VH-VL binders against o04291r164to392. Designs and how they scored, part 39

Target 1, 229 residues: o04291r164to392
Amino acid sequence: DANNPAGLLSIAEEALAEFLSKATGTAVDWVQMIGMKPGPDSIGIVAISRNCSGIAARACGLVSLEPMKVAEILKDRPSWLRDCRSVDTLSVIPAGNGGTIELIYTQMYAPTTLAAARDFWTLRYSTCLEDGSYVVCERSLTSATGGPTGPPSSNFVRAEMKPSGFLIRPCDGGGSILHIVDHVDLDAWSVPEVMRPLYESSKILAQKMTVAALRHVRQIAQETSGEVQ
Below, E stands for the ipSAE of ESMFold2; O stands for the ipSAE of ESMFold2 at other seeds; V2 stands for 0.75 times the mean of E and O plus 0.25 times the DockQ between their complexes.

## First folded at step 12 (VH-VL; framework fv_ragifilimab)

Design q3 (at its last look DockQ between E and O 0.88; V2 from the best seeds 0.77)
Fold by ESMFold2 at other seeds, look of step 12:
Structure q3 (fold): chain C 229 residues (1-229), chain A 120 residues (1-120), chain B 113 residues (1-113)
Amino acid sequence: as target 1 above (229 residues)
Amino acid sequence: QVQLVQSGAEVKKPGASVKVSCKGSGYTFTSYYMYWVRQAPGQGLEWIGYINPNSGDTTYNQKFKDRATMTVDKSISTAYMELSRLRSDDTAVYYCARSGSQKPHYMDVWGQGTLVTVSS
Amino acid sequence: DIVMTQSPDSLAVSLGERATINCKSSQSVLYSSNNKNYLTWYQQKPGQPPKLLIYWASTRESGVPDRFSGSGSGTDFTLTISSLQAEDVAVYHCQQYYNLPLTFGQGTKLEIK
């Protein structure tokens, strides 16, 4: 069950539904951030979670690239996420209807020498929605979710990614509207109390991950003249 | 020197169970996946499953999930694979093998193999 | 399940000559996003366990002689031994690790002519 395509697709579709409720809905109590705008020439909106499980950040902005190109860029996490040490795709499962499931092991650098670095074992699901939007969503696999067992983490603290990802809607006239959600539990209680706010701050998450992703895509769009499909 | 040493050959009757051990040495046992693979006489290799020896979590080939049980004892760096309700077509050499550190699913070190013979 | 099919089933090659073993997967094991072929070759000498030779289709494991090389992409892969030596008598197996279950080719027996 857990290592067959039907079981993995079920996990993927649950993750997609949860991600969409965060990206375009009110599943998280979002608070808009003032003065925290994505890079130059950006008209994006950034929000952070208030008193939710784990920490979460959301961004929404326009990018002058087609949805598939945006997805391609953002799936390459080491290229834009400074703290990302490595991303290894261990398994690739066709999901039917053109969708793809990846089982991914990610290692992060620690922001401090006082705490162990985090790693993640995740399922990433890429598919096209009925309305023509493209989605890349991701969530941790655990014994509770089912699915294949991830690599040993004896040198890392295994962190949890709650349903997160990218929703990329094509615009009339070209370009895309990009929605980003990052929702993680970094196991803040495994670090010294003085460092704990770094692992519990949705504002720091937004700065380091969510805004960084939107800034990166917009910068690439400007450098490539932003072709549209 | 990284080494996997398995328990000795066994002869079993149909319906019995067998438990094969695999002791790892020369490396940090809990940092690598452990795989079990079998090879029937004159046949190719068949993957049974793998275990994360740090967490004890397992992933099985669906063909074996009802009969195979993989476990570890971290204190003695030993993995076990137990196959129950044996049939004559379970006669094979059973191998343990480990992954490369933080690598996709290929096997860089193999045990010497354990012959399990199932006959009436 | 991804079926791995090797050809030939057995092969006899003279010492010093080139040996070529083929492996075909029932679906592509190339992932376009990382441009990697999830394919490994093992050598299994008589009475011994398999030994890793090549991973990612073409990368030699440390300590494997230069005469062994892997090539191919997608569904068609080749193991080449450029100058056969007596110690190369073995069964050679390909394995995919693109997805689960992990699957092996049936093996190719290589002998000296």
Scores: ipSAE 0.739, ipTM 0.889, lowest interface PAE 1.5, mean pLDDT 90
Fold by ESMFold2, look of step 12:
Parts: sequence; C-alpha cells; structure tokens
Structure q3 (fold): chain C 229 residues (1-229), chain A 120 residues (1-120), chain B 113 residues (1-113)
Amino acid sequence: as target 1 above (229 residues)
Amino acid sequence: QVQLVQSGAEVKKPGASVKVSCKGSGYTFTSYYMYWVRQAPGQGLEWIGYINPNSGDTTYNQKFKDRATMTVDKSISTAYMELSRLRSDDTAVYYCARSGSQKPHYMDVWGQGTLVTVSS
Amino acid sequence: DIVMTQSPDSLAVSLGERATINCKSSQSVLYSSNNKNYLTWYQQKPGQPPKLLIYWASTRESGVPDRFSGSGSGTDFTLTISSLQAEDVAVYHCQQYYNLPLTFGQGTKLEIK
C-alpha cells in the first residue's frame, strides 16, 4: 500500500531513477540554450526541453562548496526561489541508509491576477549515492501514484511536478558538480489562451527556477570562499 | 463561530454499518482537512483517517481501510464517515475534527462527538 | 508507527500548585531541516471533545491561558500548568503528526487534590 512507508519508498526510488535519467541522460530531448549561463565566471550548461510532456529545464555547473552544504542550501527552497510563497513539510519518513522522505506542500506566487497561483503536493527524497554524491529528488503525489492526500487550498491550481531535483557530485580537490532538473506541468489549459506562454515556456522555467538555484548556490560559495579548501 | 456539529447517537448490532455526519460552519469548508478520530469508553484517541473536502480524496489508517469510507458533500459543508461490518470493539465516541490553518496534521476544532454502541 | 506514551496515567494536584504531564515518543518528532517538533497537546474535559491547547510542542493556541506551557524536543515533551485552576480538571492528550498514522498518547487524567 502506497500510504505506508514501503509504498512511499517505492515511489521515491522510482522518482530517483527517473530524475537521474533526466539529469545525466537523454530521457528528455534537451536543447542547449546558447547564451544562457548561470551568472558570470561560471562554467556550466543550461538546456530546455523539446516536445516533452509539460516543460523542463536542466542546468549543470561547478560550485565551490561540498555536496552536503549544497544540498542543505537547496532544500531551503524559500531562500532561493523568489516566486515560492511557502513550503510546509507535513510528514517525514526515514528511508534507506540515511535517506529521508518528506511530504511537502508548496505555494507559488502567480505572475498575473488573471489566473490562479499554482501549488504543489510532493514527495521529496534525499539520499547519498555509493560514489559520495548527494541527491534530492521530488515528484508530485497524485491519485495515480498513491500516497497520502495533500491539503486543500482555495485560489490555487494544483500543478504537477514530474521527477525533478538536484544531483551533487563531489570533485577531487574540493567543490561539487551540481546537476539540476526542473520538470513541471503548470496546467496551462486552465489559463486564458493569451497567458499560456507564461505557463508553457521551458525558457522562463529555466530563468526563474533552474538557473536561479545555481546562481544562489554560487553566490553563497563566493560569500564563504575558502570553505572547500 | 467555527463549529462542527455531528449527528446523534446510534445503537447497532454486530455486522451492521453506521454513517456519522459532521456539518461545518463559520469557515470555508473546502480549505481544511477533515479528520475522523474515535475514543472507546475509558480509552485514548485513535485516528481513523482524513479527507480533503475540496477533492474528496481520502487517507485512511490501515487498521480501518477496508471498513471505513469517508465522503463529503461540499454543497452543504458536511462530511461523512461510514464504518461497516461493526463489531463490539467498535463501540466508541466518533469525532470529526478539522486541520489547523497552516495545513499540518493537528486538529484545531472538534465536533461534539457521536456515540456508537455495538451490542447484541 | 510512532508510539506516544504519557506519564503519569493520572495525578492529583492542589489548587494553585504546578502540574506536570510528560509525553514520550518512540521516535524523534523533531525535523532538523525546519527545526520543528511535530507535537500537539489537547485538553479534554469530562463529557466534552478534545480541545487544542498547544501545537509545535510549545505554541499556545489562541485563547489558551498563559499558565499552560509546552516544552521539550525530540522524544521527550512536557505540558506544564503553572498554577492549577479548578477548570483545568481534564484528561490531557499528546499527539504526534510527524508521520502517518497519526497517534495519540493514552491520556493523563488531572484531578484537584
């Protein structure tokens, strides 16, 4: 039963596998965005989806912080995601060897008053891989997945997060390689046609969320220079 | 101001079903989880499940999953809990309760309770 | 399942004296990432439903008198009534909401001595 710890772990492991196939593989048809880089002095690649369900963005870059510190920063979503109104962790389940499952309710600000803001009900799975990498992956819980029912909220449209997250690999000599995947369906059909591009643009997703996360971590790394030495 | 009012006491025989109602007033019914909790005579509280009144989606304590059915009628701001195949150890006061404003799983307003007695 | 154990099962305290009720969880209900204890206290007077008293272990619900306070973290929690009043005669329950199933302590009956 998906409402018990074993069922939630199954959902989490499936989400991890799907996320990794997007982060390091070709599960999404990625198109590299020429000229879109995560800030100055960065060595990184930004890509957006073509012809996939929903919209997706991916970024990869170097960060002068160790993997666990990067994960700690990025798990605090309100600190770096400007459009994040609130994040509430409703349940916490221990999983695997040091892994953790969270059930999370997130509300976002809307870019316009003509359509309701989006919210998310998600499972977030954090764990360490055998090679010392740290992963944080996340996906929506729906009737199709099973799992505990999310909270009601008027004036929000429940959006879908497809397997997304952060893969943070340690580098020899310090620092980390950070891979980010954001993959969402913002329910664009529920907005007036003139507004749909705001909800269907992988480029806007990359700018507002994916690149913003990389930029934020690098900003903190600069402010704490020397931590990885 | 905020109030949950439940249906009256019931006496049932083993094997029967009971359906308890809970009407909410003084707040936006569809914006809060609704919980069902029971208390056997002289015993502690036991969580049965909760429902999202907006979507109708439910989450049950596994102990009750095959016998409990929670529903809502949001047009009249009323939640229902039906327990089937009753047995004597189902004798209890059954409470509805709503979630707190922060959407976590604590219960800030409770109904008055409905005594269900299961006896031959 | 997280088991919640209260102590004592009952106690009698003189008017104006301090009453202390303990609640212990079988697993930590503190989440380090948000630094919150997923622990609630309810008051249940005879013949009445439970009433929310304290949530997040130490936050008083609106309208709850200042003589009620919650403390503790992780696995060990305490409800304290600093100066017992006659209307405080009740059964007190703790509840965790760290994960499902939601579970309650067995209750602590508080009486006036």
Scores: ipSAE 0.724, ipTM 0.882, lowest interface PAE 1.6, mean pLDDT 90
ESMFold2 (binder alone), look of step 12: mean pLDDT 93; pTM 0.954

Design q4 (at its last look DockQ between E and O 0.78; V2 from the best seeds 0.73)
Fold by ESMFold2 at other seeds, look of step 12:
Structure q4 (fold): chain C 229 residues (1-229), chain A 120 residues (1-120), chain B 113 residues (1-113)
Amino acid sequence: as target 1 above (229 residues)
Amino acid sequence: QVQLVQSGAEVKKPGASVKVSCKGSGYTFTSYYMYWVRQAPGQGLEWIGYINPNSGGTTYNQKFKDRATMTVDKSISTAYMELSRLRSDDTAVYYCARSGSYKPHYMDVWGQGTLVTVSS
Amino acid sequence: DIVMTQSPDSLAVSLGERATINCKSSQSVLYSSNNKNYLTWYQQKPGQPPKLLIYWASTRESGVPDRFSGSGSGTDFTLTISSLQAEDVAVYHCQQYYNLPLTFGQGTKLEIK
């Protein structure tokens, strides 16, 4: 297992398949967010989960950047995710198909002094599809999935990331279509009861993470256009 | 301040097992990976595995996975490594070492080492 | 597995002179996404455990004298001791942590000429 890239690739490919079924299909019961109106700050279509394990959000929008550039930006999670304290890549495994597997430890800032901050131990798989699309998907490694054991978390609550990520498809007219899925279980039972609803809200997840990612890429796209001329 | 103290030297016959202990002090034992590394006389260093002392989860070098067993006793801040079916080329100094909970796999504090001698 | 090969196996250098130890990995330990080299150097004095000197190929651990420096990238790395002191007599090891299994070079014994 420690020396087995084939086992890690199997986990990565399963994560990719599950992510894609959420991003462009109905693997999650999606409900479009009410009040996400077109306007000067319109970013695209945003949906949240109803009646699923954990909480989930997805977004789909147009961005004026090439797929690989979008992927590069979004892999730098601390640059756009306000609550992300750190991202550390502990291992890097070439997938043998041109893709890359990373084993990643992520720490989030604490929500209050009343509850421990969350951390994540994940496998992140990046690859380019034949149609020029770029995919970055990610899921937690646990005893159930297999893989190398993650770092100790004595001051953090280990949260679970279910298959999540970014699908970035090139457009005929230029730019990219960006699909984002965030699907997590924040272990709400480990916080005081008064705080639990905030850890179980797919709407809050969408606002803090999914929408933030899409807005960040769109902001960079505008700055890149200005930098050209 | 931070210290790893290992059990004393062992002499074993081929086919036996040995269990080396490593007691951590001066830090939060459950917040750092614990590594096991060995060094045969006049040879280089060889990684055996690491353990998450909070969860008890282990990751082994494939070379050792069927003979080595790493465990912890959190109540006394002590890690153990047991190597079974010993042979003469297992004669080495066995080290424990720690690293940070979120840092890459390099080792910042090492135990003093435990000499294990396997002889007929 | 990533094989780490050091050269020379042994060297003797006069006090105050420059010592250079090389480490070569069988594949790159540079991750382009974070631009970091996953390489560490340890010093092991006689009868002692290894001591961390340098991580990320070129970053000195706290308390390590300025005369120790690390350089290189990808597959080729160098540990340099700019002005050898008597207390620097040791075996020096490189280690990669790019992926598992973690692997070490065979060691380089440094002596005073």
Scores: ipSAE 0.725, ipTM 0.881, lowest interface PAE 1.5, mean pLDDT 89
Fold by ESMFold2, look of step 12:
Structure q4 (fold): chain C 229 residues (1-229), chain A 120 residues (1-120), chain B 113 residues (1-113)
Amino acid sequence: as target 1 above (229 residues)
Amino acid sequence: QVQLVQSGAEVKKPGASVKVSCKGSGYTFTSYYMYWVRQAPGQGLEWIGYINPNSGGTTYNQKFKDRATMTVDKSISTAYMELSRLRSDDTAVYYCARSGSYKPHYMDVWGQGTLVTVSS
Amino acid sequence: DIVMTQSPDSLAVSLGERATINCKSSQSVLYSSNNKNYLTWYQQKPGQPPKLLIYWASTRESGVPDRFSGSGSGTDFTLTISSLQAEDVAVYHCQQYYNLPLTFGQGTKLEIK
């Protein structure tokens, strides 16, 4: 039932399960990026997909912020994602289990005038796990998934977000372990071949989105740690 | 000037169907949601559903899901709403309306309305 | 479903005086993450379709006179006409778009005393 809260919760819970299997498991064939090693000053561990539908990247790193603050920062995509033009929440549904479901329309800038900019129509699900971890996961709504029909996209190419998001685990003594997964299909076949690498590369996805997000939240954490009362 | 022009009044018997049309002009028809809302005499407004005119995708109020059908004809910038198995409490003015900017679910332009009267 | 309830059902106000119409939602329509109230006011003159006045609870639509203002947050909202004009005789409706189904208040009829 497309406009029923129970149907939306079902979509949200499936997205959460799939996201978690990618973030902490092997649901995607992850290849760790060469030269990226854990260390006190490294941003964390970064991996990209080798052989999956669409393109995917994940990152895992330490941040000196509480889980709820990290989630607040990362939900504000325009503040850290350079190519993000707008994020608009069209509907808000309190989930029956204490979480929140958002129906979100996102527009991106195009890197060139030779291809249309992408947009997304997504469900975003935020909830707190029993261990105090906070999770925000997101996936596209399509005719195949069900859910309310998204805005017209006559000036955009509707891209697909596969279950993606962030898992923020609290650490004893403060701070958090942040896992990020980005998994998208940008419809690379709709662009001229000269630009196709921008739309098919999991490495470019990692650099522009996944690593950028982790870098952003770590920079804010540094600014907060330097603050005095 | 943005304008929505609807088909004329209808008188129907119980059990029949009615199909109301709504022609948009002065804007890019396929770039905005189209909504359908009704108002029974002396009553408030009741949302029926909306359609994405670009994809043809629909979302209905559950109350109307089994009886209402929304469609579009992009070539003539026209939306349609058909209500079947009419009964006397379906007597109302039926409005089409367009979305506002920022793609939210409020309606910035309304058609003039189509009176549908259901009586034996 | 979010139920929208307006008060009063009807109201008579002298020309040039202040008119106040209230709308209450059964659930909050303020989303704290974006700090927006998903609430709209429409004006419907006799025999005419509704016309958009106010969206996001307090933002006037283009061409709406300054005498119309919207206020309130969460569950309680107010439409105010600071100096009533003859052309303001209408039914006023609030509508929420926080979630589906979209729902309207029952309407408030405003007349000249």
Scores: ipSAE 0.697, ipTM 0.872, lowest interface PAE 1.6, mean pLDDT 90
ESMFold2 (binder alone), look of step 12: mean pLDDT 94; pTM 0.955

Design q5 (at its last look DockQ between E and O 0.82; V2 from the best seeds 0.77)
Fold by ESMFold2, look of step 12:
Structure q5 (fold): chain C 229 residues (1-229), chain A 120 residues (1-120), chain B 113 residues (1-113)
Amino acid sequence: as target 1 above (229 residues)
Amino acid sequence: QVQLVQSGAEVKKPGASVKVSCKGSGYTFTSYYMYWVRQAPGQGLEWIGYINPNSGGTTYNQKFKDRATMTVDKSISTAYMELSRLRSDDTAVYYCARSGSQKPHYMDVWGQGTLVTVSS
Amino acid sequence: DIVMTQSPDSLAVSLGERATINCKSSQSVLYSDNNKNYLTWYQQKPGQPPKLLIYWASTRESGVPDRFSGSGSGTDFTLTISSLQAEDVAVYHCQQYYNLPLTFGQGTKLEIK
């Protein structure tokens, strides 16, 4: 399993299928997030999970950048995700279909000193679909999934990322439609009860991660093209 | 001061098993990957596998997967590697090593090595 | 598997002169996304375990003398000792950590001429 590209590709393709069913389908019970202001403050459509394992958020919006550029920006999580302390790629495996598999260790800052910060051990799969869409999807590697064992988490709580990522579809006439799904289990039961809402809120997840990603890409697109968002 | 101290040399017959120990000191044992690497006389280094000492999770070089077993005893900061069904070409110095950081797969501290001799 | 090939197998160099050891990988160990070469060099003195010298192809480990330097990218890498000292007699190994299995070069024995 440790250096088995076929096994890792199987995990990657299952993660892709699950991600797509969340991004464009109803695999999660999505509730549109109320309170988005129309006009120049609008970033797109944002939804949060209701009645699912863990917490989830998704967003969909238009970006005046090509799919590969959007992917490049969003893969650099520390540049846009405020709580992201570090992202380290430990292994790189070319997939037999032209895609790339990365094994990634991510550390997050804690929102409070009352609980340990979270970290993640994930497989990230990047590939181009036949319609010209680009996908970057990611999920935790655990004992249940198989794959290489991740680094020790001495001062961190190992959190779980369920199939998540970015679907970046080219638009007629240029630019992209960006779909984002974040789906995590932050192990809320490992924190004091008074702090659990920070770790169980799909709305907080959307604000801190999903919306932040979309806003960041749109802001870069505006600076690159002179377009006002 | 970070140190890895291994068990002493062993002589084994073909078909037997050997279990090498590696005790870590001067650092938080459960915070770093532990690697096992061997070196046959006059030859290069060969990676056997690594273990996450906190979870006990293992990853093996496929060449050794069916014969090597890595474990840890966290209470005494000690890692073990057992190699079964020994044959003469398993004669080597066996090293434990700690990762250079918690993340990348290069090694900054090595044990002194354990010579395992397999002879008829 | 990524095969690492060192050259030469052995090398004799006069004290104070430059020593050059080469390492070639069967495929690139440079990851374009982070622009890092997943390559390390170890020094192994007679009767001793390997000791880390260089990681990320060119970054010296703390305590390693400035006379040691690493260079190269992609598939071709070089360890250079700018002015050989008596204590530099050792076998030098390169290792890739781009993907699993982790693999080492066969080693280069460096001696005083």
Scores: ipSAE 0.743, ipTM 0.888, lowest interface PAE 1.4, mean pLDDT 90
Fold by ESMFold2 at other seeds, look of step 12:
Structure q5 (fold): chain C 229 residues (1-229), chain A 120 residues (1-120), chain B 113 residues (1-113)
Amino acid sequence: as target 1 above (229 residues)
Amino acid sequence: QVQLVQSGAEVKKPGASVKVSCKGSGYTFTSYYMYWVRQAPGQGLEWIGYINPNSGGTTYNQKFKDRATMTVDKSISTAYMELSRLRSDDTAVYYCARSGSQKPHYMDVWGQGTLVTVSS
Amino acid sequence: DIVMTQSPDSLAVSLGERATINCKSSQSVLYSDNNKNYLTWYQQKPGQPPKLLIYWASTRESGVPDRFSGSGSGTDFTLTISSLQAEDVAVYHCQQYYNLPLTFGQGTKLEIK
């Protein structure tokens, strides 16, 4: 049963595998964003999806912080995601290998008064890999996945997060390589046609979430090193 | 005034089923979890499960999942809990309860309780 | 399952005096990431359903008199009534909501001495 700890761990491990295949592989047909090329002023490499379910964005960049610190910063979504209204952890389940499973309710602000804001009911799994990498991955819990039913929010549209998250690899010589994947279905068809592009654009997703996260961590790293960007 | 009003007491034989109702008023019924909890005479509280009245999604305590069925009728703001294959040790007061405003799993409003007696 | 154990099973306290009820969980209900204890106290007067008193271990529900307070962290929690009133005669239950199944302590019966 997916409502018991063993069932939740199974969902978490499957989400981790799917996230990793997106972050470091070709599970999504990635197209590099124009104007986000590597260089001394670049935040990193950014790509957006084509021909996939929902919308997705990926980023990869160097940060001068160790993996645990990067994870700590990015798990605090309200601190960097402007549209994040609230994050509430409803349940906490210890996982194997010292990892942690959280069941999380997230509310977002809407960009328009013409459509209801989105909320999310997700499982978030944090763990350390054998190579010293740290992973924070997350996915929606639905009737299809199993798991405990989420809170009612009749004033929100329940959106879906497909396996997403952060892979933070330690670098030789210090710092980390940060991989970010955001993959969501915002239910664009529930929105008036004139507003629909706000909810189905991988480029907007990248700008508002994926790039914002990478810039935030890099800004903190610069301030910690005594440099300002 | 937020209130939960439950159906009346039931007397059942072993092997029968019982269905308890819980009508919510004074709040948006579909915006809060609904919980079912029981209390055997002189005993503590035991969680049975909860339902999301908006989606109809349920989560059961594993102890009850093969015998308990929770449903809602949104049109009359009413939740139901049915317990089948009753035993004498199912004799208890059955409560419905609503979630708190923070949406963690604590209960801020409780129904008056429904006594279910299972005997000879 | 997280087992919640209360002590004492019953307690008699004089009017105006302090009453102290303890609750222990079989594992920690403190989540370090948000620094919150997933613990709630309920009051159940004779013949009545439970009533919410305190959540997050120490936060009073609206309308609860300030003579009720909760303290503790991790596995050990305390409900304190600083000046006992006659209407405080009840059974008090703790409940964890750290994970499922939701579980309650066995209850502590509070009486006037």
Scores: ipSAE 0.753, ipTM 0.890, lowest interface PAE 1.3, mean pLDDT 90
ESMFold2 (binder alone), look of step 12: mean pLDDT 94; pTM 0.956

